# Miniprotein binders against Mucin-6 (MUC6): the designs that were tried, part 62

Target 1, 185 residues: Mucin-6 (MUC6), of Homo sapiens (Human) (q6w4x9r395to579)
Amino acid sequence: GHCSLEGGSFVTTFDARPYRFHGTCTYILLQSPQLPEDGALMAVYDKSGVSHSETSLVAVVYLSRQDKIVISQDEVVTNNGEAKWLPYKTRNITVFRQTSTHLQMATSFGLELVVQLRPIFQAYVTVGPQFRGQTRGLCGNFNGDTTDDFTTSMGIAEGTASLFVDSWRAGNCPAALERETDPCS
Below, E stands for the ipSAE of ESMFold2; O stands for the ipSAE of OpenDDE; V2 stands for 0.75 times the mean of E and O plus 0.25 times the DockQ between their complexes.

## First folded at step 11 (miniprotein)

Design vc4 (from uc10 with E11Y; at its last look DockQ between E and O 0.79; V2 from the best seeds 0.79)
Fold by OpenDDE base, look of step 14:
Structure vc4 (fold): chain B 185 residues (1-185), chain A 112 residues (1-112)
Amino acid sequence: as target 1 above (185 residues)
Amino acid sequence: DIREEVKKLIYESRKLIEEAKKAGDLQAVRLLFQAVWMLIEALKTGDPEKISEALLKLSEALIEAAEKLGDPEAVEKLLEAQELLRKALEENNPELIKEAIKLIKEAAELLG
């Protein structure tokens, strides 16, 4: 399954459903029992301009019981608040420079993250087949059905992205603006 | 009616999630979302084993919250609930699950 965060405010779920939102919060992208130690992948969005519609991804966070790995738009990688030199390796996670503009987080448990640093900070999440039907968050549920991708954190399937996105907020933030659109448009 | 009690517990957990968000506690939010998810999934089948496992996860999340808040009474209730849930799994006794839920609710009220 492939989930993408592109163009600052566009998301394509594992089931290939595209949508757009404008929010300035930390959101859960991916939770799954397949992630060890209660791991979760999160995305941090912030204002990129003066209007409410000018929002962009500014960091990706992998949070577990043992690690808080943050990859930020300024190319700083931290774990538990400490800056780390690349390549950085933990027990089952490695963060390294893939190209001059891309960082990669590789894992031993079927999660891969590629972060494009320039010209736009973007993220690409890949999970193995063992994750099918066992994911939640902004990346959807990876079950081959796009109609239920907007399942909230409380288990309610929404028809639009607004309530869906807001349900996965991890912080005390204002409601996000929602617009259904193709990220390629 | 374990299913109805679990539904009520999910509602209470939602309140705690909001509090965790206000506090900026990402760990708490993460763990509570996971627990609620497990509870919701368990309710789909009504499998006592799955319900018990989900309740154990919730208890774990709430224990961490209780420890951060310095509420030893809540911790004690939750530890007792965990023991009941483990016993419920071993004995296949739904009554123990109900007792555990009661304790978890009491603890949640202390934390809310």
Scores: ipSAE 0.829, ipTM 0.913, lowest interface PAE 0.5, mean pLDDT 94
Fold by ESMFold2, look of step 11:
Structure vc4 (fold): chain B 185 residues (1-185), chain A 112 residues (1-112)
Amino acid sequence: as target 1 above (185 residues)
Amino acid sequence: DIREEVKKLIYESRKLIEEAKKAGDLQAVRLLFQAVWMLIEALKTGDPEKISEALLKLSEALIEAAEKLGDPEAVEKLLEAQELLRKALEENNPELIKEAIKLIKEAAELLG
């Protein structure tokens, strides 16, 4: 399964449902029982222009009981707040420079994250088939059905991206604005 | 009876998540999201074992929040709830689940 976070705050879910949102927050991108130590992948969005409707991805975070790996747009990789030289390894995670413009986080548990650093900070999430039907967050539920990809953190299928995105806020931040959702949402 | 109490905990977890966000406690937020998901799934089956596992996760999330806030009374109640839930699983005794839920609710009130 593939989920992408591209410029302009565009997201394409594991079930290939595209949407756009405008928000400045940390969001739960992916949770699954397949992630060890209750892991979660999170996306951090911030203002990228003069208006509140201009937001972009500024970091991706993998958080578990053991690790807090942050890959930020300033090209710094940290774990638990300490900057790391690449390649960086834990028991089950390796972060390395894939190319001059891309970093990769590879894992032993079926999660792969590729981060494009330039020209635009973007992220591409790949999960193995064991994740099917067992994901939640901005990347959707990976069940082959796009009609319920906007399922909120309380288990409610919404018709708009803004309500769905709002429910996945993990930081102390304002809710997404509904009027700025992409028509494809 | 237990199912209705679990439904109420799921609903109240919205408040708990918001408080954890305000505290900047990303670990508690992560665990609360997971606990809510587990509770919702456990309700679909009605399986006391799955309900107990979900409540153990909720208690873990609340312990994280209580330690961040420095509330040892809430931590103690939640540790006691976890012991009851583990015992409920070992003894296949759903009445211990009811007692654990009471302690979880009391701890949540201390954290609100």
Scores: ipSAE 0.746, ipTM 0.856, lowest interface PAE 1.0, mean pLDDT 87
ESMFold2 (binder alone), look of step 11: mean pLDDT 81; pTM 0.797
OpenDDE base, look of step 11: ipSAE 0.816; ipTM 0.906
ESMFold2, look of step 14: ipSAE 0.739; ipTM 0.854
ESMFold2 (binder alone), look of step 14: mean pLDDT 82; pTM 0.801

Design vc5 (from uc10 with L69R K77L; at its last look DockQ between E and O 0.81; V2 from the best seeds 0.79)
Fold by ESMFold2, look of step 11:
Structure vc5 (fold): chain B 185 residues (1-185), chain A 112 residues (1-112)
Amino acid sequence: as target 1 above (185 residues)
Amino acid sequence: DIREEVKKLIEESRKLIEEAKKAGDLQAVRLLFQAVWMLIEALKTGDPEKISEALLKLSEALIEAAEKRGDPEAVELLLEAQELLRKALEENNPELIKEAIKLIKEAAELLG
């Protein structure tokens, strides 16, 4: 399955459901029992201009009990807060520079992350077939049915991306309760 | 009975997630999200073994939060709950699940 995080805060789920949102927070992108040690892939969004409605991806985080691997917009890769030279390898994870503009995190457990550093910071998540029906987060549930991809962290299928995305906030940030107003404000 | 208490814990977990977010405790947040998912799935089947496994995960999440906060009383309650849940799985004894839930609720009250 393929999930993408592209410019303009666009997301396409494992079931190919597209949506966009605007927010400044850390979000759960993917959780699954297929990730060892209850691992989670997270996405960090921040403002990208002068307007509150302009947000973009600034980092991707893989968090497990032992590892906190951060691939950031500044092209720095850290694990547990320490900068790492590439290629960087743990027992199950290898992070390496795929091209001058792309980094890749490959794993032995069926998760692959490709990060485009330039011209726009974007991320592409691929999971193997063993993940089918066993994912949650902003990338959806990977069950072949787009109508329930907006399932919240409390297990409720929503019709709007806003409520769904808000439920997956993992950082200390305000909930988005109202539509954006004038972007110049 | 156990199902109703688990549903109450799921609702309480939203508050605990918000507190973990405010504390900047991404590890607790990660574990709480996983525990809630496991509890919701376990309730669909009604399987006491899956409920016990989910409650073990919830206890792990709360231990992470309690240790970051420096609350050893909450940690001890949660360790006791985990021991009861492991015994419940080993002995197939759902009464131990009820006792573990009580300890988890007591610990959650200390943390909230």
Scores: ipSAE 0.760, ipTM 0.871, lowest interface PAE 1.0, mean pLDDT 87
Fold by OpenDDE base, look of step 11:
Structure vc5 (fold): chain B 185 residues (1-185), chain A 112 residues (1-112)
Amino acid sequence: as target 1 above (185 residues)
Amino acid sequence: DIREEVKKLIEESRKLIEEAKKAGDLQAVRLLFQAVWMLIEALKTGDPEKISEALLKLSEALIEAAEKRGDPEAVELLLEAQELLRKALEENNPELIKEAIKLIKEAAELLG
């Protein structure tokens, strides 16, 4: 399964459903029982301009009981607030520079993350087949059915992206907007 | 009915999630989301084993929250609930699940 966060506010789910939103919060991107130590991948969005539609991805965070890894637009990888040199290795996770503009987080449990740092901060999530039907969050549920990708954190299927995205907020943030205006990025 | 009690517990957990969001506690939000998800999935089949596992996950999340808030009473309730759930799994006894749910609800109310 491949999930992408592109263009500042565009998301394509594991089931290849595209949608967009404008929000300035931390969201659950991927949660699954296949992630060890109650792990979850999160996406941090912030304002990139003055308009409500000018929002962009600014960081990706992997958070578990064992690790907190933050990949930000400043090419900073941190664990528990400490900046780390690359390659950074934990028990099951390795973060390293893939190219001059890309960082990669490789894992032993079937999760891969590629982050494009510039010119636009973008993220690409890949999960193995063992994750099929066992994912939740903004990347969807990876079950081959696009119609139920907008399942909220409370198990309710939504018809619009805004309510879906809001349900996966991890912080106290304003409601996301679903507008068709181009994001600032 | 266990299903109905679990549904009520899910709603109570919703409140706790909102509180965690307001507090900016990403760990709590993450853990509670996971627990609620497991509960919802368990309800689809009604499998006592799956329900018990989900309740264990919830209790674990709530214990962390209780410890962070310094609420030893809630911790004690939840530890007792966990013990009941483990026994429920071993003995295949749904009555123990019901008792555990009561304790978890009480703890959740203390934390809300």
Scores: ipSAE 0.804, ipTM 0.903, lowest interface PAE 0.6, mean pLDDT 93
ESMFold2 (binder alone), look of step 11: mean pLDDT 83; pTM 0.822

Design vc6 (from uc10 with K57R E60D; at its last look DockQ between E and O 0.92; V2 from the best seeds 0.00; counts 0 for: pae E 1.7 > 1.5)
Fold by OpenDDE base, look of step 11:
Structure vc6 (fold): chain B 185 residues (1-185), chain A 112 residues (1-112)
Amino acid sequence: as target 1 above (185 residues)
Amino acid sequence: DIREEVKKLIEESRKLIEEAKKAGDLQAVRLLFQAVWMLIEALKTGDPEKISEALLRLSDALIEAAEKLGDPEAVEKLLEAQELLRKALEENNPELIKEAIKLIKEAAELLG
């Protein structure tokens, strides 16, 4: 399964459903029982301009009982607030520079993350087949059905991306907007 | 009915999630989301074993919250609930699940 966060405010789920939103919060991107130590992948969005429609991805966070890894737009990898030099290794996770513009987080449990740092901060999530039907968050449920990708954190299927995305907020932040505006403006 | 009690517990957990969000506690939010998810999934089948496992996860999440808040009474209730749930799994006794849910609810109320 491949999930992408591109263009500042565009998301493509594991089931290949595209949608867009404008929000300034931390969201649950991926949860799964296949992630050890209650791990979760989170996406941090912030304002990139003056309008509410000018939002962009600014960081990706992997958080578990054992690890907190933050990949930000500043090319800073941190664990529990401490900046780390690359390559950074934990028990099951390795973060390293893939290219001059890309960082990669590799894991032993079937999760791969590639982060494009420039020119636009973008993220690409890959999960193994063992994750099929066992994922939740902004990346969807990876069950081959696009119609139920907008299932909220409370198990309710939504018809709009806005309500879906809001349900996966991890912090106290304003509601997300669903507007057809250029996220790169 | 266990299903109805679990549904009520899910709603109570929702409140706690909102509080965790306000507090900026990402760990709590993450753990509670996970536990609630497991509860919802367990409700689809009504399998007592799955329900018990989900309740154990919820209890773990709430214990962490209780410890962080310094509420030993809540911790005690939750530990007792976990013991009941483990026994429920071993003995296949749904009554123990109901008792555990009661304790979890009481603990949740203390934390809310």
Scores: ipSAE 0.768, ipTM 0.890, lowest interface PAE 0.6, mean pLDDT 93
Fold by ESMFold2, look of step 11:
Structure vc6 (fold): chain B 185 residues (1-185), chain A 112 residues (1-112)
Amino acid sequence: as target 1 above (185 residues)
Amino acid sequence: DIREEVKKLIEESRKLIEEAKKAGDLQAVRLLFQAVWMLIEALKTGDPEKISEALLRLSDALIEAAEKLGDPEAVEKLLEAQELLRKALEENNPELIKEAIKLIKEAAELLG
């Protein structure tokens, strides 16, 4: 399954449901019992320039009991706050430079993250088939049905992206903005 | 009624999630989100075994929060709740779940 965070504001779920939002916060992208040590993948969004309502992706975080791996738009990779030289390896995770503009986090548990650093900071999440029907977060539930991909953190299927995205905030942050007039949505 | 008590725990956990967000505690937020998800799913089944497993996960999340706050009374209650839940699973004894829920509620009140 594939989930993408593109253009700073666009998300496509594991079930290919597209949506757009603007918010300054950390959000849960993916949780699953398939991730060891209660792992979660998170996305950090911040203001993206002079626009009063525009935000974009600035970091991706993998957080578990053992690790807090941060890949940020300043091209620094840290684990638990310590900067790491690439390639960086743990028992289950390898982070390496895929190309001059892309970093990759590969894991032994079926999660793969590719981060495009330039020209725009973007992220691509791939999960193996063992994750089917067992995910939650901004990437959706991976059950083959796009109509319930906007399932909130309390298990409620919503019809709009804004309520869904707001429920996955992991900080005390402003509510996400849905671009209702965006021609791409 | 175990069902009603689990619903009360879910509501208390929602309050703790908001407090963890205010504190910037991503670890607690992550763990509480997962535990609440498991509790909601377990309630749909009504299966005491799945409820016990979800309560063990919630207790893990609350122990981590209690240790960061330095609240040994909350930790003690949660460790005892986990022992009761493991025993409930081994003996298939739902009455031990009720006692564990009481301890978890008391710990959540100390933390929130």
Scores: ipSAE 0.622, ipTM 0.810, lowest interface PAE 1.7, mean pLDDT 86
ESMFold2 (binder alone), look of step 11: mean pLDDT 82; pTM 0.807

Design vc7 (from uc29 with A13S T38R; at its last look DockQ between E and O 0.84; V2 from the best seeds 0.80)
Fold by ESMFold2, look of step 11:
Structure vc7 (fold): chain B 185 residues (1-185), chain A 112 residues (1-112)
Amino acid sequence: as target 1 above (185 residues)
Amino acid sequence: DIREEVKKLIEESRKLLEEAKKAGDLQAVRLLFQAVWRLIEALKTGDPEKISEALLKLSEALIEAAEKLGDPEAVEKLLEAQELLRKALEENNPELIKEAIKLIKEAAELLG
């Protein structure tokens, strides 16, 4: 399964459902029982222009009990807050420079992350077939049915991206809809 | 009976999730998202095995929060709940699930 986070805050789910959202927060991209120790892949979005409709991906985070691997647009890779030389290897994760403009995080548990650093910070998530039907987050549920890819953190299938994305906020930030309707925004 | 208690725990867990977000406790956030997911799935089936597994996940998330707050009473209750849940799974004894829920709710009150 393939999930992409591309410029302009565009997302394509594991079931190939495209959507766009505008928010400044950390979001759950992917959780699954296939990720060891309840691991989570997260995406950090921030304002990239003057209006709220101009947000972009600024970092990707893989968080487990033992690791907090951050790949950010400033091209620094950290684990648990400490900068790391590449290639960087843990028990089940290897982060390395795939090309001069791309980094790859390869794992032993069927998750692969490719990050384009330049010219635009983008991310591409690939999961093996064992993840089918067993994912949650902004990348959808990988069940072959695009109708329910907007399943919220409460297990409710929504028809619009905004409520779905809002439910996956993992940080102290206002909901995108709330901010959009604020007269001062 | 257990179904209604699980619904109450889901709501309490969401309140704790929002507090973890405000505190910047990303580890608790990760665990609480997972726990809520498992509780909701367990509620759909009503399967005591799934309920016990979900409650073990919730207890783990709450231990993370309790340790950061330095609340040993909450940790003690949650460890006891986990032991009861493991016994419930081994013995196929859903009455032990009710006792574990009581301890988890008491711990959540200490952390709220």
Scores: ipSAE 0.767, ipTM 0.869, lowest interface PAE 0.9, mean pLDDT 87
Fold by OpenDDE base, look of step 14:
Structure vc7 (fold): chain B 185 residues (1-185), chain A 112 residues (1-112)
Amino acid sequence: as target 1 above (185 residues)
Amino acid sequence: DIREEVKKLIEESRKLLEEAKKAGDLQAVRLLFQAVWRLIEALKTGDPEKISEALLKLSEALIEAAEKLGDPEAVEKLLEAQELLRKALEENNPELIKEAIKLIKEAAELLG
């Protein structure tokens, strides 16, 4: 399954359903029992301009019991608040420079993350087949059905992205907006 | 009947999740999201074993919160709930699950 966060505010789920939103919060991107130690992948969005519709991805966070790995748009990689030199390796996660503009987080448990640093901070999430039907968050549920991708954290299927996205907020943030155009894209 | 009690507990957990968000406790947020998910999934099956397992995970999450907040009463209730759940699994006794849910709910209320 492939999930992408592109163009500042565009998301394509594992089931290939595209949508967009404008929010300035941390969101649960991926949660799954297949992630060890109740791990979760999170996306941090912030303002990229003056208007409310000018929002963009600014960091990706992998959070577990043992690790808090943050990859930020300024190319800083931290774990539990400490800056790390690349390549950085934990017991089951490796973060390294893939290209001059791309960082990669590789894992031993079927999760891959590629982060494009320039010109736009973007993220690409890949999960193995063992994750089918066992994912939740902004990347959807990876069950081959696009119609239920907007399932909220409370298990309710929504028809629009706004309530879906808000249900996965990890902080106390304003409600996300659904816009058709994004000047930061 | 257990299903109804679990539904109520899910709602209480949702409230705690909102509080964790307000507090900026990302670890608590992570754990509560997961706990709620497990409970919802367990309800779909109606399997007492799955429900008990989900409740154990919720209890673990709440214990961490209770310890962080310095609420020993909540910790005690949750530890007792865990014991009841383990016993429920061993004896296949749904009544013990109900008792555990009651304790977890009480603990959640203390933390809210």
Scores: ipSAE 0.823, ipTM 0.918, lowest interface PAE 0.5, mean pLDDT 94
ESMFold2 (binder alone), look of step 11: mean pLDDT 81; pTM 0.788
OpenDDE base, look of step 11: ipSAE 0.787; ipTM 0.896
ESMFold2, look of step 14: ipSAE 0.737; ipTM 0.852
ESMFold2 (binder alone), look of step 14: mean pLDDT 80; pTM 0.777

Design vn1 (from un19 with R54E E59T; at its last look DockQ between E and O 0.66; V2 from the best seeds 0.73)
Fold by ESMFold2, look of step 11:
Structure vn1 (fold): chain B 185 residues (1-185), chain A 83 residues (1-83)
Amino acid sequence: as target 1 above (185 residues)
Amino acid sequence: SDIEERLEREIEMLEKRLEELEERAKKGGISEDVKKLIEEARLLVERAKEALEEGDLFTAAVLLIRAWLKLRRAARRLAEEEE
């Protein structure tokens, strides 16, 4: 399964459902029982211009009870707040510079993340077949059916991206303009 | 727990960085944009401390990530403006 976060705040789910959203928050991309230590993959979006529709990906985060890996737009990688030299390895995760413009996070548990640093900060998530029907978040549920990919954190299938995306916010986003905290579509 | 101790250390590191940026901002004229980023980062750290006290470790971790990103942007912008 493939999920992508591309410029202009575009997302394509594991079931190939495309959508766009606007918001300046941290969002759950992927949760699954297949991720060890209550792992979750998250994306951080921030304002990239003057207009509310100018938001962009600024970091990708892997958070578990063991690790808090941040890959930032400015090419710095941290774990639990400490900057790391690449290649960086834990027992089950390796982060390395794939090319001058791409970083890769490879894991032993079927998750792969490729981050394009330039010219535009983008992310590509790949999960193995054991994740089928076992995912939640902005990347959808990976069940082969696009009609329920907008399933909220409460398990409700929504017809609009904005309600779906809002349900996956994490970390109590600060006060902002209505569209920046509750995206519309 | 180990997670709580790690988060406490991150808070300490971020508060030290906040103090450094606040002192640099006092030494010269700064844009309202840089001032806002520093203020937002401090608020995020304070909210993370509250979440940690309440035992909400996930929220604390996420807030500290946002604070760190704000601080990096503030530091870059401040250095550019001093040039």
Scores: ipSAE 0.742, ipTM 0.881, lowest interface PAE 0.9, mean pLDDT 86
Fold by OpenDDE base, look of step 11:
Structure vn1 (fold): chain B 185 residues (1-185), chain A 83 residues (1-83)
Amino acid sequence: as target 1 above (185 residues)
Amino acid sequence: SDIEERLEREIEMLEKRLEELEERAKKGGISEDVKKLIEEARLLVERAKEALEEGDLFTAAVLLIRAWLKLRRAARRLAEEEE
């Protein structure tokens, strides 16, 4: 399954459902029992301008009981503080520079993350087949059905992105705004 | 717990950084945007402390990360403005 966060406000789920939202919170991208130590992948959005529609992805975070990895545009932060050198390795996670503009987080448990740092901060999440039907968050449920991707944290299927996205907020943040836009258009 | 102690250390570190940035921001010529970022970061740290007291370590961690990001942004912009 491939999930993408592009263009500052566009998301494509593991089931290939595209949607757009504007938020300034931290959102759960991926939770799964397949992630060790209660791990979760999160996206941090913030305002990039004056209007509500001027929002952008500013960081991707992997957080578990054992690991904290924050990938931002300028630096990577881990449990041991700021990591100004790569590769960074833990028991089952490696963060390294893939290209001059891309970082990669590789894991032994079937999660891969590629982050484009420039010119636009974007993220690409890949999960193995063992995650099928066992994912939740903004990246969807990876069950091959796009119609139920907007399932809230409470297990309720929504027809629009706003309530879906808001349900996956981590922390108290303003509500997200939705726009039905094809990111490929 | 180990996690709780780590979060407490992070809070202390961020509070120290906040104090440093706030002092720098008192100087003339600093944009309101930078000041706002610092203020927002301060609020996030306070909320994180509350979450920690309530035993919600996950929420605390998330809030601290966001606070850190805002402080880093503030620091970068402040450096640009001081040039």
Scores: ipSAE 0.771, ipTM 0.898, lowest interface PAE 0.6, mean pLDDT 92
ESMFold2 (binder alone), look of step 11: mean pLDDT 84; pTM 0.827

Design vn2 (from un19 with R66Q; at its last look DockQ between E and O 0.70; V2 from the best seeds 0.67)
Fold by OpenDDE base, look of step 11:
Order: structure tokens, then C-alpha cells, then sequence
Structure vn2 (fold): chain B 185 residues (1-185), chain A 83 residues (1-83)
């Protein structure tokens, strides 16, 4: 399954459902029992302009009981603080520079993350087949059905992206705004 | 717990950084945007402390990450303004 966060406000789920939202919160991208130690992948969005529609992805975070990895546009922060050199390695996670503009987080448990740092901060999540039907969050449930991707944290299927996204907030933030996807994206 | 102690250390680190940035922000010519970011970061740290007291380690961790990001943004913009 492939989930993408692009263009600052566009998301494509593991089931290939595209949607757009504007929010300035931290959201759960991926939770799964397949992630060890209660691991979760999160996305941090923030205001990029003056209007509510001017939002952008500013960081991707992997957080578990054992690991904290924050990939931002300029730095990678880990359990030991700021990591100014790569590769960074833990028991089952490796973060390294893939290209001059891309970082990659590789894991031994079937999660891969590629982050484009420039010119636009974007993220690409890949999970193995063992995750099928066992994912939840903004990236959807990876069950091959796009119609139920907007399932909230409470297990309720929503018709709109805003309510869906809001249910996956990791903190107290303003409500997300739903916008139509850019046909050119 | 080990996690709790780690979070406490992070709080201390961020508070120190906050103090440094706040002092720099007292100088003239600093934008309101930077000041706002610093303020928001301070609030997030306080909320993280509260979460930690409640035993909500996950929320505390998230809030601290948000705070850190705010401070980093503030620092970058401040550096630009000082040039």
C-alpha cells in the first residue's frame, strides 16, 4: 500500500482515494498492530500563509514506546535529540539520505517512508501486504475499498474529509477544512 | 518510567531554548510573527507538562514535538530578520 502527502494539503490513501484538507494540527497517518511497541506515524501541518487555506505539511513523525523520529524540512530529531548526521539507526529503523532532496526511513517491520525535503515538503508511506486491512488513520484502512477510507477513529464512516481528518487529530487543534482536490494534481 | 523521564528532559531543554529566544525577541526589530511563534511554543510546553501530569505520555510527546517545531521556525525567521 502506498499513501502520499503532497502539495501541502493533498492526501492519497493506501486504497488510492485522493482527498484534500486544510488543517494546522498533528494527525495520525498510520496506526496498526503491525507496528511494534504501539508505533504510530503522524503528520504535522501548520499555517503557511495568512488564510485558513494556506496550510502545509511541516513534519512527519514516527512515535512508539521506544522510538521518536521527527523528520522536518531542515532537521531530523530522534530520542537522543537532534541528529545532524545520517544514517541514524535503531534496532529496527534506519533513517538515511536517499538523495540530495530526499530522506528515507526504512524499517524491519514493513513500513517505509520517503520524505521529499525540497522544493516542497512531501511524504510517501509504503506498507507491506501484512498491513492489509489492519491500518487506520489518514492513510485509510488498506482494504481495497475506497468507499470506506473515511472511517473515523471511532469506527464511523464519514462522507466528508473534514470530519474524518478531525477524528484523527493527535491534539487540540482547530477543525480541518475540506477542499476539493486539484484536478491538476 | 523511562519515557516519562525522557519527556521531562525534553521539557527542560525546550524551556531553556524558549528563554533564550524570548530574550532575543525583546530586542527591537523583531516581528510579531516570531513573537507569536515563541508564545505558542511556550503554551504548548505548558500543555505538555499538564499532559505529563495526567499520565498522558503520548499527548505530551506530541505537544513537545509541536513546540519544538514552533521554536525552530521562530529561530529561522529570527535569523532572517537579524540579517
Amino acid sequence: as target 1 above (185 residues)
Amino acid sequence: SDIEERLEREIEMLEKRLEELEERAKKGGISEDVKKLIEEARLLVERAKEALERGDLFEAAVLLIQAWLKLRRAARRLAEEEE
Scores: ipSAE 0.540, ipTM 0.817, lowest interface PAE 0.9, mean pLDDT 91
Fold by ESMFold2, look of step 11:
Structure vn2 (fold): chain B 185 residues (1-185), chain A 83 residues (1-83)
Amino acid sequence: as target 1 above (185 residues)
Amino acid sequence: SDIEERLEREIEMLEKRLEELEERAKKGGISEDVKKLIEEARLLVERAKEALERGDLFEAAVLLIQAWLKLRRAARRLAEEEE
C-alpha cells in the first residue's frame, strides 16, 4: 500500500483516494497493530504563506514507546530529541540518505517512508500487505474500498475531508479555529 | 520511567534554548514573526510539562515535537534577519 503527502497539503490514501486539507497541526497518518511498541506515523503541517489556507508539510514523525524519530523540513533527523548523523540505525529502523534530495526510513516491520527534501518537502509511505484492513489515520484504512477512507478516530465514515482530518489531530492545534473559517477543505 | 526521563531531558534542553532566544528578543531588532514563534514554543513546552505531570506521555511527546519545530523555524528566521 502507498500513501503520499504532496505539496499544497494533498494526500492520497492507501486505497488511492485523493484529498486536500488546510490546517496547522500534527496529524496521525497511520496507526496499526502491525507497528511495534504502539507505533504511530504522524505529519506536521504549518503555515506557508499569509493565507490560513496556505499550509505545507514541515516534518514527518515516527513515535513509539522506544523511538521518537523526527525528520524535519530543515533536513535534521532526531531520535528522542537528539540530532543524528545518517545513516542512523536502531534495532528495527534505519534512516539513510537515498539520494541527494531524498531520505528513506526503512524498518523490519513493513513500514517504509521516503521523504523528498527538495524542491518541496513531501513524503511517501509504503506498507506491506500485512497492513491490509489494519490501518487508521489520514492514510485511510487500506481495505480496498475508497468509500470509507474518511473514517474518523471515532470510527465514523464522513463525507467530507475536513471532519475526517480534524478527528486525527494530535497535540495542540491553536490554528484549528482559524482554519474553520477558511472555505477550503 | 525511561520515557519520562527522556521527556524531562528534552524539556530541560528546550527551556534552555527558549531562555536564550527570549533574551535575544528583549534586545530588539527581532521581527514580530520570530517573537511569535518563540512565544508559541514556550506555550507548547508549558503544555507538555502539564501533560507529563498528569502522565499523558504521548501528548507530552507530541507537544515537545511541535515546540522543537517552532524553535527551529524561529532560529532560522532569526539568522536570516541578522544578515
Scores: ipSAE 0.771, ipTM 0.886, lowest interface PAE 0.8, mean pLDDT 86
ESMFold2 (binder alone), look of step 11: mean pLDDT 83; pTM 0.816

